# VHH binders against F-box/kelch-repeat protein At4g38940, part 53

Target 1, 370 residues: F-box/kelch-repeat protein At4g38940, of Arabidopsis thaliana (Mouse-ear cress) (q9svj9)
Amino acid sequence: MSSPIIIRAPKKQPPEPPCLISLLPEEIVVDIVARVPRCYYPTLSQVSRRFRSLVASPEIYKRRSFFGCTEQCLYIAISKDQTSDIHWFTLCRKPNGQQFSGTTASDHRLVHIPTLPPMPMHGSYVGIGSNIFVMGGFCNWKITSSVSLIDCRTHTAQTLPNMPKAVAFPVTELIDRKIYVIGGSDTLSPMKSPSRIMMVYDTDTEMWQLRARPDWEAGKKWFSSVVIGGKIYMRTYHNSFVCDPNDTSCDRDEVLHSKEWWSACVIDDVLYYYDVRENCLRAYDPKQRAWGVVKGFEGLLPVACKWSKTVSYTGGKLVLFLQKTEKTEIWCAEIAVERREGGEIWGKVEWCNVVLSGNFHIMDCVAVVL
Below, E stands for the ipSAE of ESMFold2; O stands for the ipSAE of OpenDDE; V2 stands for 0.75 times the mean of E and O plus 0.25 times the DockQ between their complexes.

## First folded at step 23 (VHH; framework vhh_7z1x_3)

Design u1 (from k7 with E109L; at its last look DockQ between E and O 0.09; V2 from the best seeds 0.00; counts 0 for: pae O 7.9 > 2, placed apart)
Fold by OpenDDE, look of step 23:
Structure u1 (fold): chain B 370 residues (1-370), chain A 124 residues (1-124)
Amino acid sequence: as target 1 above (370 residues)
Amino acid sequence: QVQLVETGGGLVQPGGSLRLSCTASGFTFSDYMMNWVRQAPGKGLEWLSSISGSGRSTSYADSVKGRFTISRDNAKNTLYLQMNSLQPDDTAVYFCARGPDYSDVWYELYFQHWGQGTQVTVSS
């Protein structure tokens, strides 16, 4: 007599209590959500389908703009011990600068964006408006010419037409709505064959232009670049150059090259980078053609770091990422910089804390406006 | 011309050990960070370990931490990877990769040159 397997009907989960917010008129809900900081949108999306739809809607972003609630958001390309792809994170910052006392849970963190697929590593990443262009790179020892467009409002990606040429490890800059993809490697060997090509994408016409640069040194890779006053400052291991994108000639700048500037940013026409060897923030003024050290925050940042990256932020601030040599943690600091009378530049650390734990590597940081 | 030649790969049983070597030529070995990376069948390139030019600083991927040890002999222009407690999932082609000559900043995932690789197979 085979005992009937009583298939217990799955207990109907009690209907979730109606969210009282769901009873509010749509216009009111939009107004409320539009005033919520962008970093909380992932959380809101978990509350209800309605909220999920709203935070992804063009309407909410129009409303944010209308209310003056637009934010600059940082998107971080991160590798997880992989040299073949990147994953996207966003920096979630707590509004109103509650000073993170070293002992309390970090209010600032990198949050993974799971809706975005892995993307090629060592490509070009450029933020324009609410979008990020992802161009080229390599994976599995192959160089690609693929172009993806990320909509940061929805955290979705679409494929665009390919670049004219497959390239990895370029330096990339945005000037007057044109994307300059400069140099890199264009062979199956990611770092062996330097490209002497500059590709220019016009975001208005959505057209690519290819410019040959035979004057570039063979075998030399570009490591760093920034834009100041419409000119591109670029560094190889051997030299630093100032280039007008509309000119075929580049000027060598020996003073600039006297420091090993890398992953630099620009604030008020001054170049900043963090020197991990000397544990200082350095500043180069092109007008004065001089390096200086930013004063005022000695001892406030983690030491013994092996990696640093700076990105300019709104309001005369920069964001600094640091990775310690011995620890698998990524630190982040927000630093306000100001030039004082006499030409000295001073910095104030607004906050500094661990934003991501684990063996991660920041490959790039892109700013968008949302 | 920069040359990197990996040796020491082979077939080992689970729990076994191997020592990989990479002989470098064509550049000042001590001036460059060196790296070990691997590629398993059907998988992407995985970074494993890095060592500074001086050999004073090392880093490891979580996947190999505690099991693998990177070292170098600058006098011999040789990079080593001691691999202990090998598992089947360690089966891959292992490559020695030279980092950039750009400052002492760690570019762990950056490499300019690599060798032909050496096959490591972990199987019973």
Scores: ipSAE 0.013, ipTM 0.380, lowest interface PAE 7.9, mean pLDDT 85
Fold by ESMFold2, look of step 23:
Structure u1 (fold): chain B 370 residues (1-370), chain A 124 residues (1-124)
Amino acid sequence: as target 1 above (370 residues)
Amino acid sequence: QVQLVETGGGLVQPGGSLRLSCTASGFTFSDYMMNWVRQAPGKGLEWLSSISGSGRSTSYADSVKGRFTISRDNAKNTLYLQMNSLQPDDTAVYFCARGPDYSDVWYELYFQHWGQGTQVTVSS
């Protein structure tokens, strides 16, 4: 049988300090680290080359899953100074017991990931497991078909085979392990209509398929979408639709379209979006075909915001990003929603604070499991 | 209304230099990436350079890297393109173009707002 040889070369790091943990068996150290919240792993990686290797290893993430210590982690694609590139940030969320350990009120922050290269803007960004697919968009003001895969355990990226066609600013949805990239543009010309293509990536076969344009509102730009019950809920400026991705037909939903929903998320088959004009969280229940307003928010969230982004989170929660009109503050709130007796939906703001200041723009938010 | 006005074009000999200006009005200039684009006779549009809203980040097409320098003065709402070592192939109409409105939920078209252009001619 062949014997493995392990070679560990010293890196350009200071000598590791001696400590009692360095004397523990590897399995014990792995179990301890697996129980540490993911937000502390960058700090651990600075302590020693042993810990840096450990927090990047697949073994740690298998042990986290085994112990039930996995976390949903949010990765945010951000444009700085309105450049042509996206840079990746993480949302560092600490347990509430940590809120009194500092001298400031802001315990949750967006943290830049410097080991990831700049990536194309206005592409598709999809989280699957512990990875992020970054597909299409533009780089150096050219629309690309490129695909990058980010390993969120190590914060490294690799290239994958291209999409069949170059596209920027599509709508993108993940349904049953298939990525649907719909519409978008293959040109920067303002005189051209958006693309009428759909590309489907099967994550099991790792193959792309071009499909004929679905018989959805043709020639219109799609601004927003969500998935509920395996169907895509989409909107253009003029109409909202409920579409089966395997069919060529769609149904209009005039009640859904009665609100200008954008950047919505879905919790328990209910569509949520934040209305920055009226400063309220709205909910659409497709079974009732009715809009409502989530109660419990009066005076708890910042006002005078120009945009919002929502991301669904496990446990009946969503994360909401808001930016003030002056572009100096990006706010983030975690909101738990629950339908109460009587059918009303109530929200509880778990926390809300500024997470980033400066000339930054959130382009997309992606959830992964680590 | 968004207005972009280019100036500084003209006739120059090969190897010469020109500085183009673009004066902006009708929007908060410092909030937007700005671009220079050109169109040579009988050819399509060619992107040349972009500069971030703050002016701290720039990008250049390979065809002009090292010869052209983009800059901006946010206090004067003015975008600049310094063009050095000009050659006959640089003959074109040069346009100033505003980058996308990242906060516009319903509109993401690039190069929607253009100036009228300024002619640059490089010949002996």
Scores: ipSAE 0.088, ipTM 0.507, lowest interface PAE 5.9, mean pLDDT 80
ESMFold2 (binder alone), look of step 23: mean pLDDT 82; pTM 0.834

Design u2 (from k7 with E109M; at its last look DockQ between E and O 0.12; V2 from the best seeds 0.00; counts 0 for: pae O 8.3 > 2, placed apart)
Fold by ESMFold2, look of step 23:
Structure u2 (fold): chain B 370 residues (1-370), chain A 124 residues (1-124)
Amino acid sequence: as target 1 above (370 residues)
Amino acid sequence: QVQLVETGGGLVQPGGSLRLSCTASGFTFSDYMMNWVRQAPGKGLEWLSSISGSGRSTSYADSVKGRFTISRDNAKNTLYLQMNSLQPDDTAVYFCARGPDYSDVWYEMYFQHWGQGTQVTVSS
């Protein structure tokens, strides 16, 4: 027969918290935020120190991966007023279902990332996981060998050891966790690719090595490249080539060269580029060794454009940037492509609108996974 | 068609000042970055300064930072370089140069369009 021992704690009124979510266990808050689209993380970081720390933490990105909520996010290197450097922007894509009073509309914009410093232009910009390597190029009319690594989770940059040689305008591709930097110039005049060197960065060992490259039309400027099946498809003004950088074989492809392809991307082993002169999206299938025109575009995209950029996107989609001849607006379109019966490739414009206004020029676009 | 004409060079004493001008024609001046470069006797070209098309962004080589000021007047299609605290090592021919048009797929990255230059001589 015993009486329970009752210990009475002092009563003191705690401060009233500003919202109910601040009272949740950290694990629950982490899981909620991990499901929020990445485009809202800048807003969350302004709400409190707790949320600022949370959206920058590695744990959030591990949880996003665990939940299958990772996103392919686009980072765009942009020059304003044709300055000698670039600034980083991100494509802010509002999720489907974003509502404005009385109407449904997309509000897709390019948003400057002010925490990243200006960086060299016409270098190599390679996305790997959640990071971007920024290598070489020029700034203030000097070609550099510098390497910076951007952490897209925090929008911070750190320096890495220099490339063995300074180059601008190289062909750059990522194959099997190695970054291949081919050609380029170590002088601004003349603008040609005099270098006989291929530089290879192994992302696992974090070491550069120099390799002699074959005379793949040395002394000529390289304009474009893509990777298909572990091989580099690239071109000069004179020829297009299919090259295996590991055994240094390089075969001419006259059918590929029959179109002046540039700023291309690859979806399911098909090369896509937008031909601003003919106002069409072209597709090259290496297995068929044939060009075609993607159907479904008439009247849906701006005309009289002077340049284009494409970047691959998950789910059989690409993102296309266009600028009208008057240089005041940058348009962006998201296009889903599919091959239909009869072998034709069809495209559906998911959205198309102005994403940036002013005297801007897109130098490159990279995708990362966050 | 593109024409760039530099003026304002001359002889100055060490520590003196000069203001260079560059008048542009044959293109839409405000659409292009503009640059000053120089060539000292027996030396190669040296980039000095750049200014954006709008005039809002400037950059300078370390050798002239704090002494030279680049500016532009887009209404007059004129580029300027104010040079202060001149030293004998600043003796050179000074050129204005138009930046490239990055929106042209086939553009070349070098100073394709230059003026004839104006001589600046710094000596006691």
Scores: ipSAE 0.281, ipTM 0.659, lowest interface PAE 3.8, mean pLDDT 81
Fold by OpenDDE, look of step 23:
Structure u2 (fold): chain B 370 residues (1-370), chain A 124 residues (1-124)
Amino acid sequence: as target 1 above (370 residues)
Amino acid sequence: QVQLVETGGGLVQPGGSLRLSCTASGFTFSDYMMNWVRQAPGKGLEWLSSISGSGRSTSYADSVKGRFTISRDNAKNTLYLQMNSLQPDDTAVYFCARGPDYSDVWYEMYFQHWGQGTQVTVSS
């Protein structure tokens, strides 16, 4: 007599209590959500379909603009290792910032964006408005000419027409709504074959231009670049140059090259980069043609770092990412810089804490406005 | 002229070990970060490990972490890669590659020079 297997009907989970917020008029909900910091939108999206739809809607961003709640948001391209595709993260910051206390749990963190697919690494990443252009790079062990456009409002990506040439490891800059993809490698040997081509994308016409630069040194790659006053400052292993994008000639700047500037940013026409060797923030003033050290925050940042990246932020601030040599931690600091009387530049660390743990590498950081 | 010469490759069984060497000349060896990279058949270049000029700092790809050890002897201008627990998927041509002269700064993705490579084959 085979005992009937009583298939217990799955207990109907009690209906989730109706979210009282769902009873509010749409206009009110939009007004409320528009005032919520962008970093909380992922959380809101988990609350209800309604919220999910709202945070992705063009309406909410119009409303944010109307209320003056627009934010500069940082998107970080991260690879687990240099053989992996990049994944996108965003820096979630507490609006009032948590002051640096060496012992308190940080509210600032990098948050993964799972809706965005893996993308080519060592490509060009440029933020314009609420969008990120992802161009070229290395994918599936090949150099690609692919172009993707990320809408950071919805965290979706669409494919655009390809670049004129496949290229990886370029330096990329944005000037007057034109994207300059400079140099890189365009062969199967991405590490050795430098391109002497500059590709220019006009965001208004949505057209590419290809410019040959035979004057560039053969075999030399660009490793660093920034834009100051409409000029592109660029670094190779051997030289630093100041280039007018509309000119065929570049001027060598030996003073600039006297420091190993990398992953630099610009604030008020001053170039900043963090020197991990000397544990200091350096500043180059092109007008004075001089390097200086930013004062005021010695000892406040992690030491023994192997990697640093700076990105300019609004309000005379920069964001600094640091990776320790012996630890798989990525630190982030927000630093306010100010020039004082006499020409000295001072910095104040607003906060500094671990934002991501694990064997990750920051490949790039892009700022967008949302 | 910068020269890098890799040696030590060969045929090994799965689970075996090899030690690769790279002899450098034509530059001040201690001033440069050095790297090991490999290229498997039909695949692109894969970064494996880096070591700072001083030898104080090392980094590893996840694929080799815990199995491979990078070291250097600056007095001998030689870079080493100890490879343990080798697997068939480790079959590749291995290259030593010179990085930029940025001491204590990791530019692992950029290589200016590399050698002819040495073949490592892991097969039963």
Scores: ipSAE 0.013, ipTM 0.365, lowest interface PAE 8.3, mean pLDDT 85
ESMFold2 (binder alone), look of step 23: mean pLDDT 83; pTM 0.836

Design u3 (from f6 with M33A S50L; at its last look DockQ between E and O 0.64; V2 from the best seeds 0.00; counts 0 for: pae O 3.2 > 2)
Fold by ESMFold2, look of step 23:
Structure u3 (fold): chain B 370 residues (1-370), chain A 124 residues (1-124)
Amino acid sequence: as target 1 above (370 residues)
Amino acid sequence: QVQLVETGGGLVQPGGSLRLSCTASGFTFSDYAMNWVRQAPGKGLEWLSLISGSGRSTSYADSVKGRFTISRDNAKNTLYLQMNSLQPDDTAVYFCARGPDYSDLWYEEYFQHWGQGTQVTVSS
């Protein structure tokens, strides 16, 4: 079944020749667009009003799901010049199978989303489906309880009911469709985690619960966390520990703490982080309680970097952001990892290039499905 | 090696004005946001104002908005605070503070670098 070509009867000047895609039935055009990678949708929206309407419609995202063409898309919260807010960017990647050289500035980049308003710094940023929850943080150096919901299909934001308490710098993790916001400052000292408060948002009931929690190093800054097997692995400067927020247990893990892990991600129950001092990707397997080094890509990443951030990606992959010491460039690499016989983990760099230049600071990275 | 030195404090009558300066050394000044913070007698620290590294963006606490103006001269590595319509409640030690380096993996305090302060006293 096909849709006829739409003819605009009131047009009074000579008609332009129709392009071939304008002659296709609407159902066929929708199916073609649904198979196009999401990173091209902004370009499609510039082609015509028809395509602008299509890429913004809920129907196109339903068709992407029906065809199995959904994608994990990365959204990056960035502070420019250390202002009091963050701005949203997306990672635009080419759908190809080779690593680029010599043309990197135009092929993979962080692209600013100007339709999203600036949002509070040092909040919680959680991706669920096609949406991002932005919770808490600073507004004019006041700690806020506000919640915003970003619809990544349309790049619009709306205000949701506030959290029970205002926080900045919390630990935030998504476990079993619940968002756990743990600690963070509710005082004039915005960096410290005050005692004994945990807020839980149930995405099914859409309600917040304020709960007491164990005294997990109250008064300390928490630098990093991940979720493995329903438990939160997190660290302060002095300790790393494994916590179950539902049964209030929390155990120190000295082997985990033997490496200065930060901004880690999890793939198949293994914690990964990039050690910028030793220029290696490290892996921690909680079942074996052992650290290892990922093999197979020496010399393919920039060296002498001052920080790194990792983000899990589907298909056994991670995305790594790096900044070289004394440079303003932000580098990005996509790395596929696999465990081989003998227990070694190997990696392959699929691409690596500069994605942003200037005085920018990545505050957080959030994945959504589109 | 980071040094921040505040100057320009003193005694002023209510309704008067002062301009504070903060000279910075030991780091690339334009790479960092700069802040003014004060501490009144017997009180905790109060954040007052922030200016971005380039100087193009500013923000203010409600208590000083409209009366104080933050500025910077990156060629001179100097931060300024113009204070107008001063009242006795503005009596405090005023500090300039460097914003955090978000690339520093292990910092535990938001303000790790600030000066020794300059006293401002508003009294008839």
Scores: ipSAE 0.424, ipTM 0.736, lowest interface PAE 3.2, mean pLDDT 82
Fold by OpenDDE, look of step 23:
Structure u3 (fold): chain B 370 residues (1-370), chain A 124 residues (1-124)
Amino acid sequence: as target 1 above (370 residues)
Amino acid sequence: QVQLVETGGGLVQPGGSLRLSCTASGFTFSDYAMNWVRQAPGKGLEWLSLISGSGRSTSYADSVKGRFTISRDNAKNTLYLQMNSLQPDDTAVYFCARGPDYSDLWYEEYFQHWGQGTQVTVSS
């Protein structure tokens, strides 16, 4: 007597209480949502399909622009254990003043973007407007020429035509709406960076140009780059150079090279990077051709860090990421820098806290405007 | 100081199997991805396989996929490479190589830490 498998009818989920907001005219809802900080959009998208659609709509971003509610948003490419493809996170910052007194929870955090697929490591990442270009890189020791375009408004990615050459570990800069992909490994093995090629993507024409640089030292890897005054400052292990992208000549800068500048950013034509060995923020002024230390940081930042990454932010601020040597914690700080009378640069830490825990590695950070 | 010591190499007939080991010291083993690479006579360095620090993720070169298996024992600070269906073309010195740390990115070479290697010879 085979006992009848009582297929219990799926319990009808109680009808979601009618969201009162659904009764509001669409225009009003758009106006409201447009004024909500971008960091809350993921939360809004969970409230209803309507909100989900709205936060992804071009209309909301037009409206944000109209209201002057655009924000600079940071997107962080992160690898776990340095073995997997990069995953994208965004820095969610709590707006000034709402210190929720009671919860020890860090006010700022990196939030994973699950809608974006894993992407190749050690590629070029460039933010333009609301988009991120992802170019090249490698996975499983295969170098790719693939190009993806991320729309940060919708957190979707589309495939674009490939680069002229497959490259990994390049330095990449944006100048006058042109993306410069400089150097990198162009062989099947990412072990070396023998490339003497610069690829230039014109965002207006959507065309690539290939420029050979035979004057570059063979096999030398570019580690760092920034743009100041239309020139590209670049570092190898042996030398630092100032290059005009329109010129074939690069000038060696020994003073610049005297510090191991890496993952630097530029604010008001000054180069900043955090020296984890000396626990200080360093500043290079190209006009003065001198290094300085930013004052005002004593005791405010975590010590014993393995690496640092700096990104320029709006309003004379930079964002600093730090990872401790012994702990699998990524710290983030927002620092306002100002030059005072006499030429000294001072910094003020606005906030500093753990933003991500685990065996994560920040590969790059890209700023977009949304 | 980072130290990697490869063992388990030897002479094997075509179609045979070998298991390589790599003992690591001088760093927190579980924090780093580990790799196997090889160098055949007169050839360049060839990447073979990678395993994440946790051991949860693995990757293989096409040349060894389906034949080689990478694994690790973090408690023993040991990396393994099980090699099956060995062919004469697999004859090489095999190296264990640590994944790069952030500080290692300053160097021209991707791998800064590897052992002395172990010889694998596949010959009838």
Scores: ipSAE 0.166, ipTM 0.608, lowest interface PAE 3.2, mean pLDDT 86
ESMFold2 (binder alone), look of step 23: mean pLDDT 83; pTM 0.845

